# VH-VL binders against UPF0178 protein Jann_2168, part 4

Target 1, 156 residues: UPF0178 protein Jann_2168, of Jannaschia sp. (q28qc7)
Amino acid sequence: MTDETRQGRLILIDGDACPVKEEIYTCAYRHKIPVRLVAASYLRHPDHPLITMVMAGDAFDAADDVIAEAAAPGTLVVTGDILLAERCLEAGSVVLNHKGGAYTANSIGAQVATRAIMADIRAGLDGQGIGGQKPFSKADRSAFSNALETALRRLK

## First folded at step 25 (VH-VL; from z02 with heavy chain P107E)

Design ab1
Fold by OpenDDE, look of step 26:
Structure ab1 (fold): chain C 156 residues (1-156), chain A 124 residues (1-124), chain B 107 residues (1-107)
Amino acid sequence: as target 1 above (156 residues)
Amino acid sequence: QVQLVQSGAEVKKPGASVKVSCKASGYKFTYYGMNWVRQAPGQGLEWMGWINTYTGRPKYADDFKGRVTMTTDTSTSTAYMELRSLRSDDTAVYYCAREGRGYLWGEDYYFDYWGQGTLVTVSS
Amino acid sequence: EIVMTQSPATLSVSPGERATLSCKASQSVSSNVVWYQQKPGQAPRLLIYGASTRAKGIPARFSGSGSGTEFTLTISSLQSEDFAVYYCQQYNNWPYTFGQGTKLEIK
């Protein structure tokens, strides 16, 4: 099924556990790029013509499938899920993580390798503190905003 | 589309070994670690270990060290769990469960996809 | 190992009502707690991770809270399909450990 937005620019947000939605909206307004927020259930979002939301339902990977289906050249996907990122890259999308890092066809393998090595290090450690995300910092937000701006300029 | 399909039920004698397989599909097998969790009849969940599907390096729970071996075959996207020197109290449903995040340090480590479970019955 | 203790063992609640499930850790696990739902004859299903983050595909009526040693899973308005056993799990320390489970049944 063809997405009518595939002829234009579109930002796709993996809405579940996305800490940078506000940054995305702000940037989208400046560039006049539509945003599609995708999540399992309703999420609060601005009432704005550029912002739409898709509720994918209760299937665990339903949101991912919706995003992947919409992914195409000219789209930008924001996700922290490397599996979803890979699917979207294959579709020709630009993919950013929440901290402004880019998933690329050329880099994703190396990123996984690095992560795998780090996992072995983690596995070798006993004690507290082997899990848990660090709080999303102001620096992270800034980095993402800059990356998003750069990415959107390139999509023009 | 992600799916974990485990091998069928097993009946073993005490002292024997069992090897359960977990075939993954719908995603890049080496991108996510694999956990093994068992559940005795009417009991709770017990974590047995984790394996790095990229490097092949496992992490075992102390209770199973020496008796358990976790391996992977990346060519078939299959994880294996072998439990040796079986006892009656090893009777349980054994699950493979994918770690939902990749391998990154300092992330949340949840089990987002589970196999259907493999019943292993140990009886004399 | 860190012991996760859930309470109550059994919780009887009517459909449409609020259910509150408790999970306590023997030592601080920060926010590194996961909640699972398990129905008879099925594998567990991921609900909440990071103590309070709802997993993809999980209805909004499910929520998690807590940090340190005290954690709570809340179901705001119970649906018929919500009656099951719920497990908490910590991933702060090796080995990963689960609570003994809370059975949520129809009152």
Scores: ipSAE 0.605, ipTM 0.879, lowest interface PAE 0.6, mean pLDDT 92
Fold by ESMFold2, look of step 26:
Structure ab1 (fold): chain C 156 residues (1-156), chain A 124 residues (1-124), chain B 107 residues (1-107)
Amino acid sequence: as target 1 above (156 residues)
Amino acid sequence: QVQLVQSGAEVKKPGASVKVSCKASGYKFTYYGMNWVRQAPGQGLEWMGWINTYTGRPKYADDFKGRVTMTTDTSTSTAYMELRSLRSDDTAVYYCAREGRGYLWGEDYYFDYWGQGTLVTVSS
Amino acid sequence: EIVMTQSPATLSVSPGERATLSCKASQSVSSNVVWYQQKPGQAPRLLIYGASTRAKGIPARFSGSGSGTEFTLTISSLQSEDFAVYYCQQYNNWPYTFGQGTKLEIK
């Protein structure tokens, strides 16, 4: 109880399709920040005092609910789901996506507006190259790790 | 909880128009694009177009250009699809469907939430 | 436009067994394929996106694979609720196109 108060910071991982778990664990070890890995079912993870696996069960939104209920000032959430991201921002968390996009409640509206306007511009093209998942790269991992370090400095 | 609730079934004559509504709730309407997809009886799915809910600007599939108009009302979080000059082969269930990652993370363009569908029957 | 072809049209399997559904694109779509499930009288439900990424809340018995032109949905240990029609869709290019569907039915 008093140990949780002394730490203050917490990392919450949306385990659904998260490709950067190892990068999160490495950073958490350096900073001694606890990590909760949340998913519908069991995911392999290190056996380490800082790492806790939370199985939320089979319900469609159960993992999101666990994460959003734990979100608070001093927490950092890693997710690729903008709905979950919005809930966590409203609760006072910092949110990162898997490629290092860092968001706060103050910034997300303007960032969305910019991206929505870019979607119009792309729609005006000939329709080629409009979508698609790019392979997750070593550069993506480095960008995420850098963003994680920066975001942790912005936590209390 | 994200919901897309569409207007009720319609019966129309050839040459008429139909306007289907799709009311969104449980998320910020202007953060996600909206698509319209139809399914004729016993057939597969056909994409009709997309509307940018932030700007209000649509992009239509070529087969529907000239006959379809997609609009939004951001004050009521509602998308609309109007199909004109109806033919008997326009008989289908019409769905609205939300883009799955929203504009902020829009690297993947798949549909994560769907309306319940609106049956439009064109006869006589 | 890119044609998505599913096979087989109908697949008859017993509960508890494994089902394998195929989807072929007429040209490369990279990994930009999504799978939907549709039950009678219902809208499609997202299962898999990016060819292999399970959507939120989808049980682990559903898995997807493939890239380029050939894609597979696998359902391990079928449950009674899994008997439905399955559609693949590509989102590499506009217009977005769907396969014609595979009906998964009880043997």
Scores: ipSAE 0.398, ipTM 0.738, lowest interface PAE 2.0, mean pLDDT 86

## First folded at step 26 (VH-VL)

Design ac1 (from ab1 with heavy chain G33A)
Fold by OpenDDE, fold request of step 28:
Structure ac1 (fold): chain C 156 residues (1-156), chain A 124 residues (1-124), chain B 107 residues (1-107)
Amino acid sequence: as target 1 above (156 residues)
Amino acid sequence: QVQLVQSGAEVKKPGASVKVSCKASGYKFTYYAMNWVRQAPGQGLEWMGWINTYTGRPKYADDFKGRVTMTTDTSTSTAYMELRSLRSDDTAVYYCAREGRGYLWGEDYYFDYWGQGTLVTVSS
Amino acid sequence: EIVMTQSPATLSVSPGERATLSCKASQSVSSNVVWYQQKPGQAPRLLIYGASTRAKGIPARFSGSGSGTEFTLTISSLQSEDFAVYYCQQYNNWPYTFGQGTKLEIK
């Protein structure tokens, strides 16, 4: 198989607790962008030339450090961790959450502010369902796929 | 890299107040909410309250309302928990614990990092 | 408040064997359940959140399942370092509440 990857681009997956790995792989294949899955320990992944995995070890921040160190312009990071996202954005990466939310270094602060206010609203509620994630829906998965596609098209 | 370092053990008399500090490092303090959890000797965990480190707004468990005050100092990345009108049954290890998802992506509200705990002993 | 009830209070299991810990909520908490491990003299350690998502750095032998009111933490093959107290916690409703804990001890 001829390496037809686009030079300089890379998708980094925060592998533990990532519900959209399959969508990432599928999109990566279409765009011929290599994917690096990073997790504490081995995770099942496709045997494909574009897919590689890094086992960072069982230290809590080990995977994050590996991802952050690989973060650079031309990389896209998929993570649900704000600290990791911040580190990667500072390094010049594009960052997506699992539901397709996109963040930039310039916008993340404002978004955090908004979410912090929302947290106060949540804190003011005493009803059921004030916390926790809803089950990851097909709609969420679709939204992520669309966001990923858009992001990869723009990824330089 | 992320660390929560709490103030040292305290010995107090009934009726007194105690203020425990929790200094955060290794992350942006205002991006994650902070919780306080205590554990009496040989007992389970008890949630005391939550504080928005960005806005400073707290939420307290009903059992502690009126006796507890949670505050933050963003300039030093430190959270504080003051418990007043101490009773013997307030003897416990008090923990600060960060909500792991943070505000931005927070839909799960687990505590991923904990302070080392502060033993508060209340005795006459 | 939502009461989280863990069972059994004490679970005796041999190394290498499977351990199953139960946590029941007095009302539905969806999948908003966390599991912690606590060893003597230490702060709790995050294991599972969202009922079934393993936290970073947590060995694969730990798994969580359940939704609504019944939740389970499973350790597929107990290692010596796994003997500790385990707590479940719900974050579906204020106030956050913990189970009373299950002590996992060596049989």
Scores: ipSAE 0.673, ipTM 0.933, lowest interface PAE 0.5, mean pLDDT 92
Fold by ESMFold2, fold request of step 28:
Structure ac1 (fold): chain C 156 residues (1-156), chain A 124 residues (1-124), chain B 107 residues (1-107)
Amino acid sequence: as target 1 above (156 residues)
Amino acid sequence: QVQLVQSGAEVKKPGASVKVSCKASGYKFTYYAMNWVRQAPGQGLEWMGWINTYTGRPKYADDFKGRVTMTTDTSTSTAYMELRSLRSDDTAVYYCAREGRGYLWGEDYYFDYWGQGTLVTVSS
Amino acid sequence: EIVMTQSPATLSVSPGERATLSCKASQSVSSNVVWYQQKPGQAPRLLIYGASTRAKGIPARFSGSGSGTEFTLTISSLQSEDFAVYYCQQYNNWPYTFGQGTKLEIK
């Protein structure tokens, strides 16, 4: 029955393809902040009072809707999905990507513009590798953990 | 809700051209590249090209260079594909498809949302 | 360009059973492979990207594996709605290329 947006801080995890769940849990334990892990289907998670698994069901975008409906001032959302990130920012959440990049409503447009221009440069590489996702490294985990600590200190 | 709505089916004669539209809604059009893919009846999928919706710059598959033009109108969130000098083997369903990670994450070039398809029939 | 070869062309399987679909690239594509499902009269539906990552809203019975040149889509405990054509695609190099498809039919 607790309204967590009125009483305290909350971490919302977009559980689909999130590689930093352990880093989030560790930080949440330290700060005593509840975590809601949201996904379409069951994901393994610690049996801990702070950790709640929410299965959104089989409907398309149901997990995103659960996260966006819970997003509010005092919440922190971890997602790699720019559409979900924008919805949560509009709702007043702090948003982090999986590599520790922090987004604001004002900064996301400029960041997208820079990457769109770089996409033209990559498109000029005919017949060559386009590249794929870079393996998630130890440095990426450390960068995320540091960004999470910083973001939680500022969370109202 | 992300949606891509394409223009209706067309019947064309060899040598003519066709211009298919793809109107996007439910997301910021200039944040995601648009791709065009076709499928001949009973056949698999063939990538035709890509357009950067922020800059308006296209990249075409070699088989279509010289015959295809891809454009956008950001004020209406609409992508266009024009195929010229039509041949009977251009009969296909033509799809627009959004690139799923958007420019910000631009490292995975899968197509997460597709238009309903536009049947173009080329016959004498 | 990179040729994607799917096998088998047609796979007949009973509901509740496991289906395994294969996709082979003519050269290494790392993990840059996508799987789509397509039903008659419909656009393709994204299932798996990065060889093994389920797209949003895709049930856990769909899983992908592989890297380099050999890739597998596995559907555990087949449902009636899973009978469709499945395509793999590589996005490691321009142009994007698709496999010819595997039709999954009820046995």
Scores: ipSAE 0.395, ipTM 0.749, lowest interface PAE 2.0, mean pLDDT 86
Fold by ESMFold2, look of step 26:
Structure ac1 (fold): chain C 156 residues (1-156), chain A 124 residues (1-124), chain B 107 residues (1-107)
Amino acid sequence: as target 1 above (156 residues)
Amino acid sequence: QVQLVQSGAEVKKPGASVKVSCKASGYKFTYYAMNWVRQAPGQGLEWMGWINTYTGRPKYADDFKGRVTMTTDTSTSTAYMELRSLRSDDTAVYYCAREGRGYLWGEDYYFDYWGQGTLVTVSS
Amino acid sequence: EIVMTQSPATLSVSPGERATLSCKASQSVSSNVVWYQQKPGQAPRLLIYGASTRAKGIPARFSGSGSGTEFTLTISSLQSEDFAVYYCQQYNNWPYTFGQGTKLEIK
């Protein structure tokens, strides 16, 4: 591995509402990949040469703009926001959600269509307890860590 | 920037109908469900219903079934809510609100972006 | 349907102080609670979802906690712009329901 190859990889964290920061940091330390944690305001983070905190300000789009402008081939973006995900995919990034779903620009439209149809099915369940966010589980963390490892090995 | 821009204020008589529009911009309209919520003067918020913007299929709160119709026009990225058989206690600000995280990512039925609201006044 | 009850109805506090707002559900909603802020003449603004997760662009002074039936919104070091009405909402079950609001006002 050359310094140029290592220098080309970057992890971008949409830090607002990210439940898997520790999993990202652990993986980044092992692979020596820089991490940019982007949020509206300060978030506590490790004091480590690989970790950079970027405070984008209070505006909703400011953090998204920082991430999307940094997105490029060789970057991996962790976000739960589909609008940001689309911008980053268009820029050539790999995008992971917080549960380890990896998406590409080629597949996202079909995946959305499938999920939209499933939303109709769920709405047709005229009963209490049909949905809502499940608590973020230990299994979710493990799935994310595995997906992150796989995605980083495939990153340019 | 995500924006939801609603049609202007309306004054109606009891028994009439009102149709409120909500034009979306800054995101892919068919990726996120749309909700309608109202707020009577000096009161709290009341959920009216949900519409799947990809399929065009709605789900209405029980209190509004039979009186409400929610539709979309995907070519203009616009959602509509029509409330019929108006009565004075329908006087409220009506909001459209986007479901957060979108269909792809979520079980998340909270509302991350709201329209500016449309005041509908029903008076004799 | 699930009733969301907020307390207090009005909370008077001084700028720079800490505010604690409560929301109780009539049955368990897991962590499927969201908090909104609403200023006069404005639409609600998303603050917290999943009981404790700050939405995009929300300052760190806002925090949420709770699960099951009892939920809390805490605002540390109140700023002048934080004086508003706050609503909780559950999204565990159809129909989704809101609390009646807590008005946070300058003492």
Scores: ipSAE 0.478, ipTM 0.782, lowest interface PAE 1.4, mean pLDDT 86
Fold by OpenDDE, fold request of step 28:
Structure ac1 (fold): chain C 156 residues (1-156), chain A 124 residues (1-124), chain B 107 residues (1-107)
Amino acid sequence: as target 1 above (156 residues)
Amino acid sequence: QVQLVQSGAEVKKPGASVKVSCKASGYKFTYYAMNWVRQAPGQGLEWMGWINTYTGRPKYADDFKGRVTMTTDTSTSTAYMELRSLRSDDTAVYYCAREGRGYLWGEDYYFDYWGQGTLVTVSS
Amino acid sequence: EIVMTQSPATLSVSPGERATLSCKASQSVSSNVVWYQQKPGQAPRLLIYGASTRAKGIPARFSGSGSGTEFTLTISSLQSEDFAVYYCQQYNNWPYTFGQGTKLEIK
């Protein structure tokens, strides 16, 4: 399928559970890059010509399918979902996680291997707090913003 | 589309063993850990164990240690749960459930996809 | 193990009204709490994780709050399809543990 947005730069946001939307908007304005926010239902977003919203419906993978379909060279996808990231990378997109980590098709496998081993370590912490995701910090936001800036400068 | 498809219902006698399968599709099997949860009739959910689909290393709940074995076949993207020395109180629906964040980006260990469940009935 | 206690056991609410479900942990679990919805004959469905993050595809009327030992699931305006059993779960400590569930029924 053809999409006119695929001919230029585009930021695709996996909108559900994205903590860095404001940072994305700010950076998008500076670079004059359009942003497509994709979520199951309507999310508040700035009334700005560069910002569009797509409501994908309440099917679990609906938003992912919309994003993956739009993924192409010249697009940047922000998501915390590995499966979606893989799909978008295969399509030629640049993918960032919410903390600014950039991944390629070649790097994901190696990183998964490392993290899988770490999961075994976590599993060994029987009877102890295994922790969870730390609250998204100001430092995390800063790191993401920097990564986004770098990525957008390279995005063509 | 992500799917977890489990094997069919089982009827067993006390002392027997049962092995339930969970075939995953629509995603990279080794990128996400798998959990097993059971639910006795009219009761709540009980976590049975966890398995690292990449390394094959399991972690079992204490109540099932020595009686449960969790394994995976990466070539078929299938997880298995074997429960031995079955008792009447093992009668339950058994679920496989994927940890949603995966190893790479997730430190939230929620179960986002579930199998349809497998009823195991243990009776004399 | 960490004990998760849900209340009330049964909650009767009319369609269109607000429902508030409670989940208490026997010790702090930070924000590492998940909420599931389960309908008869079906597997549980993920609603909320990290105590307050709505899962993909979940309607905006569902929200979660809390940290430490007290957590709440709120349904702002009940729809007919929302009547079900709801479970909380902690993933802060091994073993993972579930609450006993709250049955949300039509008043």
Scores: ipSAE 0.672, ipTM 0.932, lowest interface PAE 0.5, mean pLDDT 92

Design ac1 (from ab1 with heavy chain G33A)
Fold by ESMFold2, fold request of step 28:
Structure ac1 (fold): chain C 156 residues (1-156), chain A 124 residues (1-124), chain B 107 residues (1-107)
Amino acid sequence: as target 1 above (156 residues)
Amino acid sequence: QVQLVQSGAEVKKPGASVKVSCKASGYKFTYYAMNWVRQAPGQGLEWMGWINTYTGRPKYADDFKGRVTMTTDTSTSTAYMELRSLRSDDTAVYYCAREGRGYLWGEDYYFDYWGQGTLVTVSS
Amino acid sequence: EIVMTQSPATLSVSPGERATLSCKASQSVSSNVVWYQQKPGQAPRLLIYGASTRAKGIPARFSGSGSGTEFTLTISSLQSEDFAVYYCQQYNNWPYTFGQGTKLEIK
């Protein structure tokens, strides 16, 4: 019943298609920050006191709702979902994408607008390979790890 | 949550035009591209085109260039598809479909939300 | 344009059994394939994207695999609600193209 049961810093992972879980876990161990891995169903994760798996179920948007309801000052959310990112920023979280991009409530609209203009360039490509994910690179992992470390040092 | 509501069924004569609307709600309309897909009775799916909802720039399937116009009205979060010079073989259900993940993560271009469909019947 | 060919045209399977649906692209589409389910009178429903990633709210009995030109949708324990038409689509190149569909029927 002590003050030690009060919540502190928390990392929330949007677990669907997150390629940087190991980088998050490693950083969380170093900083002793709890991690909540949220997904519709079970995802393999370390058996470690800092790591909690939350299965939100198959209801539409259930995982997003769990993350957004937990988002608050002192939380860091890792997601590639633009709508979820906006909700979490409005709740006071820090938000990172999987490649180390940091979003603020003030900047996310401009970042989306830039990508929308790039989509016009893609639409002008005929007969070329235009879609699909590229393998998540070692450079992407390093950029994410650096951004995460910076964000956690500045968190609340 | 996310919803795409299309205008009602239409009956047209050959040579006429039809304009189908698709009103979006539950998300930022300009963050996601919109696609139009049709399905003739008893047939499969046919992609008609794509529109950038931020810039208003469309891309049309070659079979429809010259007689289709796709537009948006961002103030009402509504996409439009107009098909001109209608023929009897244009009888189909016309769907709007949102491109998933949005522009920010636009590496996978699947359609995650679909309108209910608009039946357009072209008959003399 | 890239032709997506589905087989078989019709697949008859008993409830509780496994169904395997095939989709072949006329040239490599990497892993840029989507699977949709469509029931009569309804819009298509997203199942799988990126060849193997299950969409939100899709039961675990649906799984996808493949890359390059050959792709498979597997339904491991068929339920009564799974009997429908299934379409594959590629998004690797313009224009986006769909397969002609596989109808999954009760045997």
Scores: ipSAE 0.490, ipTM 0.799, lowest interface PAE 1.4, mean pLDDT 87
Fold by OpenDDE, fold request of step 28:
Structure ac1 (fold): chain C 156 residues (1-156), chain A 124 residues (1-124), chain B 107 residues (1-107)
Amino acid sequence: as target 1 above (156 residues)
Amino acid sequence: QVQLVQSGAEVKKPGASVKVSCKASGYKFTYYAMNWVRQAPGQGLEWMGWINTYTGRPKYADDFKGRVTMTTDTSTSTAYMELRSLRSDDTAVYYCAREGRGYLWGEDYYFDYWGQGTLVTVSS
Amino acid sequence: EIVMTQSPATLSVSPGERATLSCKASQSVSSNVVWYQQKPGQAPRLLIYGASTRAKGIPARFSGSGSGTEFTLTISSLQSEDFAVYYCQQYNNWPYTFGQGTKLEIK
């Protein structure tokens, strides 16, 4: 038995509230990169040699700790949690959000600054629909898939 | 681990001011907005305001405008809420609550971590 | 402001049974609704956001549904630790507003 996956690469999924798991699996198959799905409890996932799941338990940050511990150069983390993202970036991972935003340890601060200013703009929209999370659209999925493809091609 | 630790209970006279602190730890303070929510005894939750921990800009509920000031000290990762001209109906438990998504990915504005609450009693 | 109205004010349910809590918005808030659980003497705890997404660590027996103006929190099989007050909140418009809460008590 031989492992045909590229050694040293790993996709870590923050499984709780991840809307793009299927896209990740599909892309992972193409690139022969193993995927580790991490969540508090069991989530349905494909029965595939590249796909593994870790159930972290019910503690609020248990899944985050598992992911952060696995984070290292050569790993790609998909999460919508900025705290987890920070931890993983510090560990040398590439981090993507669900909409395909890519971050590095050097860039995340600047991006946060920009978004913080945008938050002030949002705060100024008194009496208007400020919106929350927009429904995850097909366009969002496409954007993520493209970003994921790009990231995996660069992942060493 | 993420923690929000608030200052202790306060007893104030009508017309006085109170300043409640909320010290954050376990995360980058300036990456998440902070909210203040109060709860009168036996009543529901009332949103008081929001503060951008990065820029320092607050947004207040209309009912509190002119009477509330929200500030932050980034060096100590502490948020402050000052309520002036206190009235008896300001008696409540005051909570700081972190907006769950940071600015970067913060499109859902839930409160994921809460302080333990600070009881402010206003009585003559 | 958007008024969030929860019903019923009090819900009596036996352990092991299904509990259904309602939250109605005075105008559309899309899916921008949060559910919290609060026990006496404690701060609220996040349960559901985006109307239907469970927060990390929240048991699967909790589920949220709805969009627009009508939202529901469901506890499929009530456990003893689930008896508490539940609040909904909208974050679609300023100011953020909460429902008045539903007290879930043991029957």
Scores: ipSAE 0.676, ipTM 0.934, lowest interface PAE 0.5, mean pLDDT 92

